# Designs tried in a protein design chat: VH-VL binders against Chromatin structure-remodeling complex subunit rsc1 (rsc1). Part 10

Target 1, 111 residues: Chromatin structure-remodeling complex subunit rsc1 (rsc1), of Schizosaccharomyces pombe (o74964r206to316)
Amino acid sequence: KPLSSLEARAKVIMRQVRRYRDGSGRQLFAPFERLPDPRMFPEYYQAIEQPMALEVIQKKLSKHRYETIEQFVDDFNLMFDNAKSFNDPSSQVYRDADFLKNYLADVLRLE
Below, E stands for the ipSAE of ESMFold2; O stands for the ipSAE of OpenDDE; V2 stands for 0.75 times the mean of E and O plus 0.25 times the DockQ between their complexes.

## First folded at step 4 (VH-VL; framework fv_lumrotatug)

Design Ud (from U07 with heavy chain S101D; at its last look DockQ between E and O 0.04; V2 from the best seeds 0.00; counts 0 for: pae E 17.4 > 2, placed apart)
Fold by ESMFold2, look of step 4:
Structure Ud (fold): chain C 111 residues (1-111), chain A 118 residues (1-118), chain B 107 residues (1-107)
Amino acid sequence: as target 1 above (111 residues)
Amino acid sequence: QVQLQESGPGLVKPSETLSLTCTVSGGSISSYYIHWLRQPPGKGLEWIGVIYYSGSTDYNPSLKSRVTISKDTSKSQVSLKLSSVTAADTAVYYCARDLYDSGWFDYWGQGTLVTVSS
Amino acid sequence: EIVMTQSPPTLSLSPGERVTLSCRASQSVSSYLVWYQQKPGQAPRLLISGASTRATSIPARFSGSGSGTDYTLTISSLQPEDFAVYYCQQYNSYPWTFGQGTKVEIK
C-alpha cells in the first residue's frame, strides 16, 4: 500500500533531522532515539509531564495517531523542549536539543 | 511565482573546475531545498546532490569526492562546483526545487549546457 | 544504487491511442516513484509522484500504478501535446536515480 501524504512527509522530516552531523562528525540526534531508562532515571519521569522520543513518535506514526503534520511536528518540539527543561543549560544534550529545535524550524519554514 | 535560473560558463577545460550558480527569484531559498541534476546530451538524468535549510548537504556517491554545493542566502543563490572535469561531465545542468524534501521536483530551472573541451 | 530500467526505449503511436510505459527497479522502491515528461529543449515536468498521485494541473488521462519493483504510466488517450520523452525516478533511497527514458513519438 502507498504511504499517505502525511506519513510520507513525516518520514522525510525524520530523515532530515536524524541525519544531521556537526563539523566534528557527531550525530546530534542520537540521544533522542529512545526514552531514558526509568530504572536509571526515575527523576526524569517525575519531572517531565509528557515523555517523548523518536521511538514514541514512530509508534504513533505507524498506528496513524497523527491527523495533521502539525501534530507530528508538535511531538518533535516536545521532545526537544523536554530535554531543555530537564537538563542543565550548559550540558551537551541541552545545547544539541536547542540546535535541533532551530534546525527543525528551518526545515519546516515554507512560503 | 518562484523561478530558478542557472548561470555560469558554457565551456570548461578538462581537469578544471565547473562552477554554476542557481538564482532563485519570487521566493526565498531559506524556504526551499535546492537540488542539482544533470543530463548528458541524448541521455537520462543524474541526481548530483542537495543543500538543506541548515546548509548541510547530501551528494551522489559517484560524484561526492568532486562536488561542493553551497548557498548564499543574502543573494538567493545556490552554487555548484565540480572539480577535475572530463568529457563525461558534458551535460545540461539543472537546479530544481523540492519544497517538502520529499524527493520530487516541482520547479526546474531552464538548464544550462556545460561542455568540457579544450 | 537502485537501477531504473524503462521499456520500450521508443514507442510510435497515433493520437487517441492508449499508451502504457513500463519502469522496473532493481530492488523495491516502495511506491517512492515519480514520472516526468520532457519535451525537446525543456526541463522535465512533474506528472506523478508516489507512484499514483497526479501533480497539480496534470490532466486526468495520465495515471500511474504499480508497486515494489514494477511501475506503469498510462495515458488513456494520447493527445498531440503528449509526444515527448518520459522518465521515471525513484526516491526511496539516495542516490536518487532515473530510468533512461521512453520516447513516445508520432507514427
Scores: ipSAE 0.000, ipTM 0.531, lowest interface PAE 17.4, mean pLDDT 85
Fold by OpenDDE, look of step 4:
Structure Ud (fold): chain C 111 residues (1-111), chain A 118 residues (1-118), chain B 107 residues (1-107)
Amino acid sequence: as target 1 above (111 residues)
Amino acid sequence: QVQLQESGPGLVKPSETLSLTCTVSGGSISSYYIHWLRQPPGKGLEWIGVIYYSGSTDYNPSLKSRVTISKDTSKSQVSLKLSSVTAADTAVYYCARDLYDSGWFDYWGQGTLVTVSS
Amino acid sequence: EIVMTQSPPTLSLSPGERVTLSCRASQSVSSYLVWYQQKPGQAPRLLISGASTRATSIPARFSGSGSGTDYTLTISSLQPEDFAVYYCQQYNSYPWTFGQGTKVEIK
């Protein structure tokens, strides 16, 4: 598959997920934009084997590190799974991660 | 040890803009979700808004048109601006930290009283 | 917004007594409920998160329960330092909202 086509598709998917807002107008994706500061969250990097955030995904995309859209989607799912793994299930970020993971799946099904 | 401290004018005239600063020490504001809340004298708490890691913000719809929250990572400060104030905006204003966007606040500033009066 | 209603507004008790505070939401908050304690001139202090998870350094006499729209904060045996105002807060949906508080005062 052409990298340019993959990149275009990935960007559309990212845009859809990032732009999602709930009924109150809150952007659920905000916590997943960037990785935590390792200086302030050493426990995060101790607990999470492969940290992932949108900034990382974007860098990989721009560097043509994805050969398939599935690889791209895997990183998105990893990002949300990491959040669900690290955070309390009763936390807002956990709930948002869970929701967005399902939302991503829906976005993909509707392609 | 993380500490938050609110600062700014304790008196604001009606129709003017309330401006406060939350100084965070013992940590980096780029790693925290910083919220603003307020409490009128003898009343309960009201959530004003939040600024995320990315700098994105969310505001209470009741205040959205008047509220702006921003941050300066170089100074470790988060700012609150509330325009067109009235007596109803008189309150103790708090900044508070939510570490992981958990939904609860584990560290609070001591709060600063802002009185709106002519 | 979700309206949080606490009851009773004031509770007068003696040390050693069992305390039960109620927090009701206008709609389900799915256990995304926090309890705080606030003493005069101080900021609120985190007690319970996720409806039932006690915060670090919070005495075991504090416990939270409930689901859906109805939640309870319980103090098994009221201590002198527990006289304060208690607030519940939901974080199920924006805007986050607080109850009006219950004042626990000495009888």
Scores: ipSAE 0.425, ipTM 0.850, lowest interface PAE 1.1, mean pLDDT 94
ESMFold2 (binder alone), look of step 4: mean pLDDT 90; pTM 0.921

Design Ue (from U07 with light chain Y94W W96L; at its last look DockQ between E and O 0.21; V2 from the best seeds 0.00; counts 0 for: pae O 7.7 > 2, placed apart)
Fold by ESMFold2, look of step 4:
Structure Ue (fold): chain C 111 residues (1-111), chain A 118 residues (1-118), chain B 107 residues (1-107)
Amino acid sequence: as target 1 above (111 residues)
Amino acid sequence: QVQLQESGPGLVKPSETLSLTCTVSGGSISSYYIHWLRQPPGKGLEWIGVIYYSGSTDYNPSLKSRVTISKDTSKSQVSLKLSSVTAADTAVYYCARDLYSSGWFDYWGQGTLVTVSS
Amino acid sequence: EIVMTQSPPTLSLSPGERVTLSCRASQSVSSYLVWYQQKPGQAPRLLISGASTRATSIPARFSGSGSGTDYTLTISSLQPEDFAVYYCQQYNSWPLTFGQGTKVEIK
């Protein structure tokens, strides 16, 4: 089935954020691809009301669950905000979530 | 509790490929970022690279042309291959876990000494 | 690549003495700095992350401080179990880099 203009736009945004590498060549997005393993991170599911990861966003997109681009962006921001809520502020993943949230905002402004 | 164990040959000839395996127990390898590091005699630790959940990798640029890290999730194993070794590659090799992608390592294997000699 | 330089290379001290170890980075690491302890034949043990945050179960006699390029690990009163090699590591940028260590040995 043909992509809607919403789905086409979401896929472009998703690819750009997902593939970001910093000046040292490090992938920033890797921790956000999948939900944390409940066996290793039981405290995550106790602390985070609405778990979110790229795999969930991709599933919702493929099932046409987003009516607006803003709903898609809200899930991306939720994913990054969850990481900042759960992780140590001095950690790399906290810093990367913060950066990618700002990067997403910049990507959206160029449209 | 999670356990990491390095294994492989302790002696490798110059110009050959160093091959090591990290076996993970007490958890799921699909939930860990496994890094490889090494410590040459009398020197500090050197980061070699990481393998992510997806199987993609990032490597230290100084070693990138010679390094391959891969995983076998069915065996809970992460492998390190370092090609074209010289005496400078003699070191204790460690696998280590970065549970939260934090930038630091909370669990380390015991380490395995690899000597490159002819 | 960020070069981490530790000093001194060796400290010879007695139990009960105060230890101050230095770690300098070739450029700012913005407190993305880790300290490890390593005893002979053992893997490194995480002591401090984020320049100043003690890892779980690390005694209060260990403290970290510093900013920018200059970082310090302090052990306020050396115990017999603290004689070891100490390494710093930065995680501000890749590759991750370590100092060559400071050996704290019994005098």
Scores: ipSAE 0.583, ipTM 0.853, lowest interface PAE 2.0, mean pLDDT 89
Fold by OpenDDE, look of step 4:
Parts: structure tokens; sequence; C-alpha cells
Structure Ue (fold): chain C 111 residues (1-111), chain A 118 residues (1-118), chain B 107 residues (1-107)
């Protein structure tokens, strides 16, 4: 697939997932926009082997590091999996990550 | 290191528009949600609104009809406008960084007092 | 909006004492709760996020706990520099809302 087409498709997917808000108006995707500050959350980087966030995905996309949409989606899934790994299953962040991961899958199926 | 600094007139007349600017240094405003908050003298904190990466905004419903937040990425500045001010709008106004785009703040400006008085 | 209620309004204590500050939400905030410390003439300072995650540079004597609607900030042994106003804030729902603060003052 042409890189330009890949980028366009990725951006549509990102927008779809990012814009999701629950009934309370909360943007579920918010915690995944950026990597945690290493100074504030050193434990995150101790626990997570490959940190991932939207900002990283966007940079990779802009630098043409994705050859396939699957690679792009893999990073999205990694991002959510990291959150599920780092946070308690009972935490809202974990549940949001789990929800958005499934939501991403749905977005892709309906694409 | 990210720094935020509020600036603008410290005195505004009733019914006029309060205008403040938040200058962000040590980082790009496009990388953070930037929020405005205020604190009346001797009182608690009130959230005013936020501007997202995209430039879209959300406001406190209590102020929505009077509030406009915008940004100029070229100047690394976020602006707050509050129209039709009254004495109730007298407060220290803060801009703050939301690193995780989640609604809590790790860096704050020092705040600027705005007094509404005739 | 979610109403945040802090108690007590004022707490007079001596250094070395254990401090327990309460923050109650009108509805569940699902641990999306943050605590700030504010001293006179200064901006609020981040203490705890996610109900229990202590920020860097925050002494270990500060801890946060709670779930659902009820949250607590604890100072295990109050230090002279800890006298301040403490605010809780929820970020589970828009609009973001703060408690009215608890002032911890010297007895």
Amino acid sequence: as target 1 above (111 residues)
Amino acid sequence: QVQLQESGPGLVKPSETLSLTCTVSGGSISSYYIHWLRQPPGKGLEWIGVIYYSGSTDYNPSLKSRVTISKDTSKSQVSLKLSSVTAADTAVYYCARDLYSSGWFDYWGQGTLVTVSS
Amino acid sequence: EIVMTQSPPTLSLSPGERVTLSCRASQSVSSYLVWYQQKPGQAPRLLISGASTRATSIPARFSGSGSGTDYTLTISSLQPEDFAVYYCQQYNSWPLTFGQGTKVEIK
C-alpha cells in the first residue's frame, strides 16, 4: 500500500478512536495521548519494556516507519496492552484501555 | 523544563471582557492540554476550560456562555477571554499544563490577579 | 457536575501528628482523583494523582487512598512545611471540579 494511503487510513482510525467519549463526557483516550513523564513515573519505565503512546505512533507515522496498517495497529494494541499491564484490572485506566482496544478492533472491522 | 506564565491587565471594569494570555516555555503547547482555572481571593479553585491539541475546547458550563479559549502555537500562547465580567469574576487566574490529557495538572503558572472594579 | 466535598474545613494540628483529610464525591469518580497542596501566594502543587499515585518530589509521608466516592489524603507525620490548604479534584467527568479545600494550620 502506498505510504500516503496508509497515513490517511491511520489518521482516520486514530481520529475515530480518540474522539470516543463516554456518557460523562470524559475522553477515554486522554491517558494514551502521551508517554508518562519519566521523572514523574519512573516505575512505568521500569515495568514497561516498550513504552507506547499516540505521540510516538504519530511520529512513527510521519517518519514513514509503518509499512503496513497492521504494524500501525500493532502499536495501538501495544499502547493499550501496556496500560493493562501497568494498571490494576479494577482501575478505570485499565478498563478504558480494554474498551478502546476492543473499540479499535470494531473500528477496523467496520472499516 | 516547562514553564507557564499568565499575563494581562489586572483591572477590568464591569461588563467588559477579561483577557489573559498564558505563555508556555520549555515545551510546545501543541504537546499538552492547557487549562485555565481561577481562584477568588480566599476561596477555592474553579476550572474554567481547556484547549486540546486540535484547538478544540471544553468549558465549564457555568461559564461557557462567556468564555473563549484559543491558542497561537507560533507564539506558544494560550488566551482566555471572559466577557461581561462582574465582581464575582475577581480572582487569581491560572493556566496549567495537563501532560496526560486527563484533567489534572502538574505544572501551573504563578497566577495573575484580575480585579473587576468600576 | 460532580460535587466534591472536603472535610474538615480546617484542621489545627502540631508537627509530628498524623493527618487524615477526607474528600467525598457526589458520585463515583472511579479513582480519577487528584490532590493538591497550596500555600499562600503560590499556585497549587500536585501531590497525588489517580487517588494514590504520589508525584515525584513529594515526600513519602504523603499518601492517597480511596475508591468510588470516598478518598483520603494522609500525612503520616506532619512537618512544618506541610501547613497549607489541600484540595482534591476529580477528573472522571466534565466539568472538572474541586473540593473547597481543607486548611491544615498550626495548633
Scores: ipSAE 0.015, ipTM 0.660, lowest interface PAE 7.7, mean pLDDT 92
ESMFold2 (binder alone), look of step 4: mean pLDDT 91; pTM 0.935

Design Uf (from U07 with heavy chain G27F I29L; at its last look DockQ between E and O 0.09; V2 from the best seeds 0.00; counts 0 for: pae O 2.9 > 2, placed apart)
Fold by ESMFold2, look of step 4:
Structure Uf (fold): chain C 111 residues (1-111), chain A 118 residues (1-118), chain B 107 residues (1-107)
Amino acid sequence: as target 1 above (111 residues)
Amino acid sequence: QVQLQESGPGLVKPSETLSLTCTVSGFSLSSYYIHWLRQPPGKGLEWIGVIYYSGSTDYNPSLKSRVTISKDTSKSQVSLKLSSVTAADTAVYYCARDLYSSGWFDYWGQGTLVTVSS
Amino acid sequence: EIVMTQSPPTLSLSPGERVTLSCRASQSVSSYLVWYQQKPGQAPRLLISGASTRATSIPARFSGSGSGTDYTLTISSLQPEDFAVYYCQQYNSYPWTFGQGTKVEIK
C-alpha cells in the first residue's frame, strides 16, 4: 500500500498535469491518455520511434521500471514531443502538448 | 469509408426529453472524439458538447444543466439527451468527428431535424 | 464565450467574381479558426483549418488569412458550385463558437 518516495512524487506530478483544465474549463490531457489506434493512425507508428502515452507511463511506474524521477519526467516530455512531431502546428493537440510540457516544468519547480 | 448517421424522433413535445443516436462506421469511438452540434432554423451552428475517449464529457455551459452525452463503443453509437425542451431547441442536430483532437470537424452526419411542438 | 461575427450577411455575385468574406472574433483566437461551406440540405464541409490551411481536396481558389480577431476567406474566382453559406468557427476555447454565416448567392 505504501509508495516509495519516487512513486509518491510521480503520482503527485501525474495527477497535477492530468487534471489540468484551462480557463474555459476544457480538459487538455485527454488525447494523451492512450496511444493512437494503429488501425486508424498507421502513419503515427511509421513516424514515431518511441510511442508514449499515460497508459504506458502508468504501467512502467507500477512495474518499477523508473530508477529516477528524471526518467519518469523524460517519458512525459517524450509523450508531448511526439504529439508536436506528429501533429499539425495549428491543431489543438499540438498547442496543448506545447502548453502541458511547460506546465510540467512549472509543476516540477513547485514540487 | 467514414460515416456518421443521426437518428431519433423528429417531433418532441415541450418539457420532454429529446433523445438522439449517432451511429458511426469506418472508425472506432475509442480513437476519436464525437461532438454534438445543432443549427436552429435560419441561425448558425451551436456546439453542444463532446465525449472523449474515456467517456468523460465537456458541455456548452448554456446547455450543461440539460444535456447528457454518452456512448456505447461496442455498438459504435453516441447518444444525446436534452431534457426539458422548448421551442428554442428546434434545430437540425449533427454529430461530428474531431480528428485526433484537431479542433475542427472533418466528418459530419447528414443531420436530423428535431421539431419541438405540441 | 467568444462571439464570432461574419460580414456581409449575404452576397449576390456572378461566376468569375472574387469573393471576400469577413469573420471577426470578440477576442483573439490566435489563428485557431476554421471555415466551413454548407450547401442547402447538407452538413457543413471543412474548407480551411488553422486560419489558412486548405483541407484535403479543397480547390486552390479558396484561401484563408488573418490573425488575432480578424479573419478572411477569399474565393479568387467564384464557380457555380460555390453557391453556399460559409461559416467560421473558433477552436481557441470552449464553448467552440460559430459565426452566423455569410450566404453567397449566384446571380
Scores: ipSAE 0.504, ipTM 0.834, lowest interface PAE 2.6, mean pLDDT 90
Fold by OpenDDE, look of step 4:
Structure Uf (fold): chain C 111 residues (1-111), chain A 118 residues (1-118), chain B 107 residues (1-107)
Amino acid sequence: as target 1 above (111 residues)
Amino acid sequence: QVQLQESGPGLVKPSETLSLTCTVSGFSLSSYYIHWLRQPPGKGLEWIGVIYYSGSTDYNPSLKSRVTISKDTSKSQVSLKLSSVTAADTAVYYCARDLYSSGWFDYWGQGTLVTVSS
Amino acid sequence: EIVMTQSPPTLSLSPGERVTLSCRASQSVSSYLVWYQQKPGQAPRLLISGASTRATSIPARFSGSGSGTDYTLTISSLQPEDFAVYYCQQYNSYPWTFGQGTKVEIK
């Protein structure tokens, strides 16, 4: 089955953001692939009202839960904002989230 | 070409506030982290702090109570303020660009010497 | 904070010699280690990032290795322009911290 226009576009955006690597070759997106284990990080689910990760976004996309590309992008931004909210600014995950959020914006501008 | 340039008074009196400006060109502050570092004469390097894309900051705990970093993206300027200076704050001060949130510095300003003296 | 310790403090060598500089961290920095070169009156220059990735335009004679707490910068054949102070820096966790530097001087 062919992908819808929205789904195809979303996947291109997703792929580009996921594949970003810094000068050392480190992939920044790794921490955002999956939700934290509730057993290991119960405090995450206490602090974050709406948990978000790539696996969740992919599931929503496959189930046609996004009506617009903007809704898709909103979840991406939520994912990064959650990371920035939960993690200390001194942490690498905070920095990576901050960077990737801006990178996403750049990707969208260049479409 | 990418450039960073520190500017400000080269002499500051004890207990006063050191104020420096980093003016950048060849890139946008909305796309790079800017760090401040310093190096006392004949000594090693010390990380002062960083300002993120959002304008949030993180500081060296050793200086946190005295340091403020801010930026004006429209002017391509990052500011450093260090209050209550002493002779120990005498150093060459650098601003440096963080390569894509990597944690290392690919471009540096040439540095500006700030001497704390009465 | 993570304390970075470089050794030796000073190294006196002649051109053409192999140079080995050590950088040790008080705790693992997970290869988030960068090397800089600094000459008098100049800002540091990026040499190696991620412990082993040579920066753009850096000569092949410079190489980095190591993991965990122990890292090494190697200059395979010291050139006249390589006499300088070399610093390592960790970026595993804030605050970023530097070694005290190793001065490579001409014998």
Scores: ipSAE 0.088, ipTM 0.761, lowest interface PAE 2.9, mean pLDDT 93
ESMFold2 (binder alone), look of step 4: mean pLDDT 91; pTM 0.921

Design Ug (from U07 with heavy chain S56D; at its last look DockQ between E and O 0.08; V2 from the best seeds 0.00; counts 0 for: pae O 6.1 > 2, placed apart)
Fold by OpenDDE, look of step 4:
Structure Ug (fold): chain C 111 residues (1-111), chain A 118 residues (1-118), chain B 107 residues (1-107)
Amino acid sequence: as target 1 above (111 residues)
Amino acid sequence: QVQLQESGPGLVKPSETLSLTCTVSGGSISSYYIHWLRQPPGKGLEWIGVIYYSGDTDYNPSLKSRVTISKDTSKSQVSLKLSSVTAADTAVYYCARDLYSSGWFDYWGQGTLVTVSS
Amino acid sequence: EIVMTQSPPTLSLSPGERVTLSCRASQSVSSYLVWYQQKPGQAPRLLISGASTRATSIPARFSGSGSGTDYTLTISSLQPEDFAVYYCQQYNSYPWTFGQGTKVEIK
């Protein structure tokens, strides 16, 4: 069954952001693939009102929970904003989230 | 092509605040991580800090309490402020570009000497 | 912070000779290591990133190697324009830190 236009577009965007590597070849997206383990990071779920990760976004996409590409992008931005909110600005996760959020914006501008 | 240029007073009195500006041309600072570094005369390089796309900052712990980095995207400028300076802050100050959060600096300003002296 | 130590502090050589510069980190930097060249009165120039990747327009005689805590910059045949100070820098973790530099001077 062919993908809907929205789903196809979303998957292209996800692929570009996930596959981004810096000059050293490091992939920045790894920390955002899945939600933190609640057992290991209970403080995350106490601090973050709406947890978000790629696995959640993919599930919502597959279940047709997005009506617009903007709603999809909002979840991506939420994912990165959560990381910036929870992590220290000096942390790699914070820096990577900050970069990828802007990279996402660039990807969207170039569509 | 991208160019960076530092500017500001070359002489600062002890206990005062050092203020420098990095002007970026040939590109948009909103696409770069801009770092500040310094090099005392005849010595090595020290990383001062960075300003992110978001405008958030990260500083060298050794200078964190005295350093402020900010930017004005409309002017394509990044600013460095270092308070309570002493003779130990005498150095050539550089701004440099880190593209795509690579971790290295491919474009540098020419540097500007700041001397702390009474 | 990660302390970067370069050796030797000074190296006196003649053109045509092979140059080997060492950079050691106090802990692993996972190949997030960059080399710069700096000449008097100039800003540093990017040479090698990711421990072994030459920057654009950098001559093939420059090469980088290493892993973990130990890294090397090699100049296969020293040219007159290569006399300068060379710095290594780690970008594994903030704060970014530099070695103290190795001065390559003419014998």
Scores: ipSAE 0.018, ipTM 0.685, lowest interface PAE 6.1, mean pLDDT 92
Fold by ESMFold2, look of step 4:
Structure Ug (fold): chain C 111 residues (1-111), chain A 118 residues (1-118), chain B 107 residues (1-107)
Amino acid sequence: as target 1 above (111 residues)
Amino acid sequence: QVQLQESGPGLVKPSETLSLTCTVSGGSISSYYIHWLRQPPGKGLEWIGVIYYSGDTDYNPSLKSRVTISKDTSKSQVSLKLSSVTAADTAVYYCARDLYSSGWFDYWGQGTLVTVSS
Amino acid sequence: EIVMTQSPPTLSLSPGERVTLSCRASQSVSSYLVWYQQKPGQAPRLLISGASTRATSIPARFSGSGSGTDYTLTISSLQPEDFAVYYCQQYNSYPWTFGQGTKVEIK
């Protein structure tokens, strides 16, 4: 079955945010690809009510679980908000989550 | 609890490839960002590169053409290869853990001296 | 690449003295700065992250300050175990870079 217009749009947005590299060539999205290992980071799962990562979003997209693009965007923002909630504000991952959230907003506005 | 240990030959000939292994105990390397760094004798530290959870890498541009970092999750090992070495590559080599993608290293291996000499 | 310059290169002091170590970046690192301590034959030990946040179990005599390009590590009263080399590191951008170190040695 061919991709719906929602799924096609979501994949374009996802690719743009996922492939972002800063001026130094550093990939910012790497920590958001997968959920933290629960055995290694049990405190993450104690602090974060609804864990989210790209792997979860991709699975939901492939299973047609998004009824609107807004639901897809909400999961992306949840992923970045979780990182800002859990991590020290002076950490690299906090800064990158903040940047990528704003970048996502820019991608959506220009679409 | 977590332990990092570097291993490999302490002596490498010029123009050859330096090959080191970082063994991680007390956790899985699939849960860490593992970095390689080096420190020439009596000098400061230089960041070499990182391998991410996914196996993707980023390298210091100054070394990028000569460096490969890879991992073997089943052996809990991260490898460093640096090709075409010269005397300038003589250093203590460290692997280090970046927990939570914080930007700093909370745990370091003991370090291993590699000398590049004829 | 952001060049980190530490001063002075070496500092000879007695126990009990106050030490102030300088780290200057070639461009702003926006407080994304780390201090490490390294004793002979050992790997670096994390002291300060985010320019001013003390790592777990680091004594209160260690403090960090600064912003932009200029950062300072202060040890309020040197203890015998504090004689070591101190490094700053920036994590504002790749490649992550370190200063050349300041050796704090016993007079």
Scores: ipSAE 0.542, ipTM 0.846, lowest interface PAE 2.2, mean pLDDT 89
ESMFold2 (binder alone), look of step 4: mean pLDDT 90; pTM 0.919

## First folded at step 5 (VH-VL; framework fv_lumrotatug)

Design a17 (from U07 with heavy chain S31T)
Fold by ESMFold2-Fast, scan of step 5:
Structure a17 (fold): chain C 111 residues (1-111), chain A 118 residues (1-118), chain B 107 residues (1-107)
Amino acid sequence: as target 1 above (111 residues)
Amino acid sequence: QVQLQESGPGLVKPSETLSLTCTVSGGSISTYYIHWLRQPPGKGLEWIGVIYYSGSTDYNPSLKSRVTISKDTSKSQVSLKLSSVTAADTAVYYCARDLYSSGWFDYWGQGTLVTVSS
Amino acid sequence: EIVMTQSPPTLSLSPGERVTLSCRASQSVSSYLVWYQQKPGQAPRLLISGASTRATSIPARFSGSGSGTDYTLTISSLQPEDFAVYYCQQYNSYPWTFGQGTKVEIK
């Protein structure tokens, strides 16, 4: 089935962000693929009002839940902001969230 | 609380494949990043690689052509395979947990010594 | 890869003395540095993350400091149970790399 123009554009953006590797070859996106297990991280769900991960964004795309590309981008920014809110600034995931949020902005600016 | 336990053969012959298993209890490997590290007798630590909860992996470039890390979430196990071993691969092998991609290891297995010898 | 160099290789001290261990990176690691303690026959134990953040349950006598390429681990008053090898690790870039260790011996 043909994709809407929003879905096609969103998939390109998602692929670019998800597949990013830094100069050392490390994939930064891995922590953002799925939501944390609530049984193992109940404190995450107590601290974060709106959990977000790529798996949720992908489901929303497939169910045509985004009316604009801006709403799609907002969910990515929420995902990264959640990681920066919950995790220690010295952690790798905090640094990766900060970098990927800026990388996403660059991807959007340059397209 | 959380425990990691390495297991596998203590002796491997040169040119064969080293196969180890890390069993995780008291927690879920679906939310941990499990790393493999090794330490040759009397020497320092070397990072081998990681498996993310997505199933994706990253490996030390020096070992990448020989290493495969995989997981079986139903058994709560992570496996390491290292092919074409030589005496230089003799080491204590550890699995360790990285909680939500922190960058440091808060829980380690006890380690298992693997000797590569004929 | 980033090379981590620890000094001195071995340090012999009496209980109660102050211990300072050095870790130097070949390139800046931006405070993405970890310290571990390893006792004979045991796996490493996390002490300090992010150059200066003490892990839960680690005694206050352990402290970390530094930035850029130069980092130190300090034990303010050495105790007999502190006999161990201490390793630093950078997590600024892959592959993650460790120093060769500093052995702290109780005199």
Scores: ipSAE 0.485, ipTM 0.834, lowest interface PAE 2.5, mean pLDDT 89

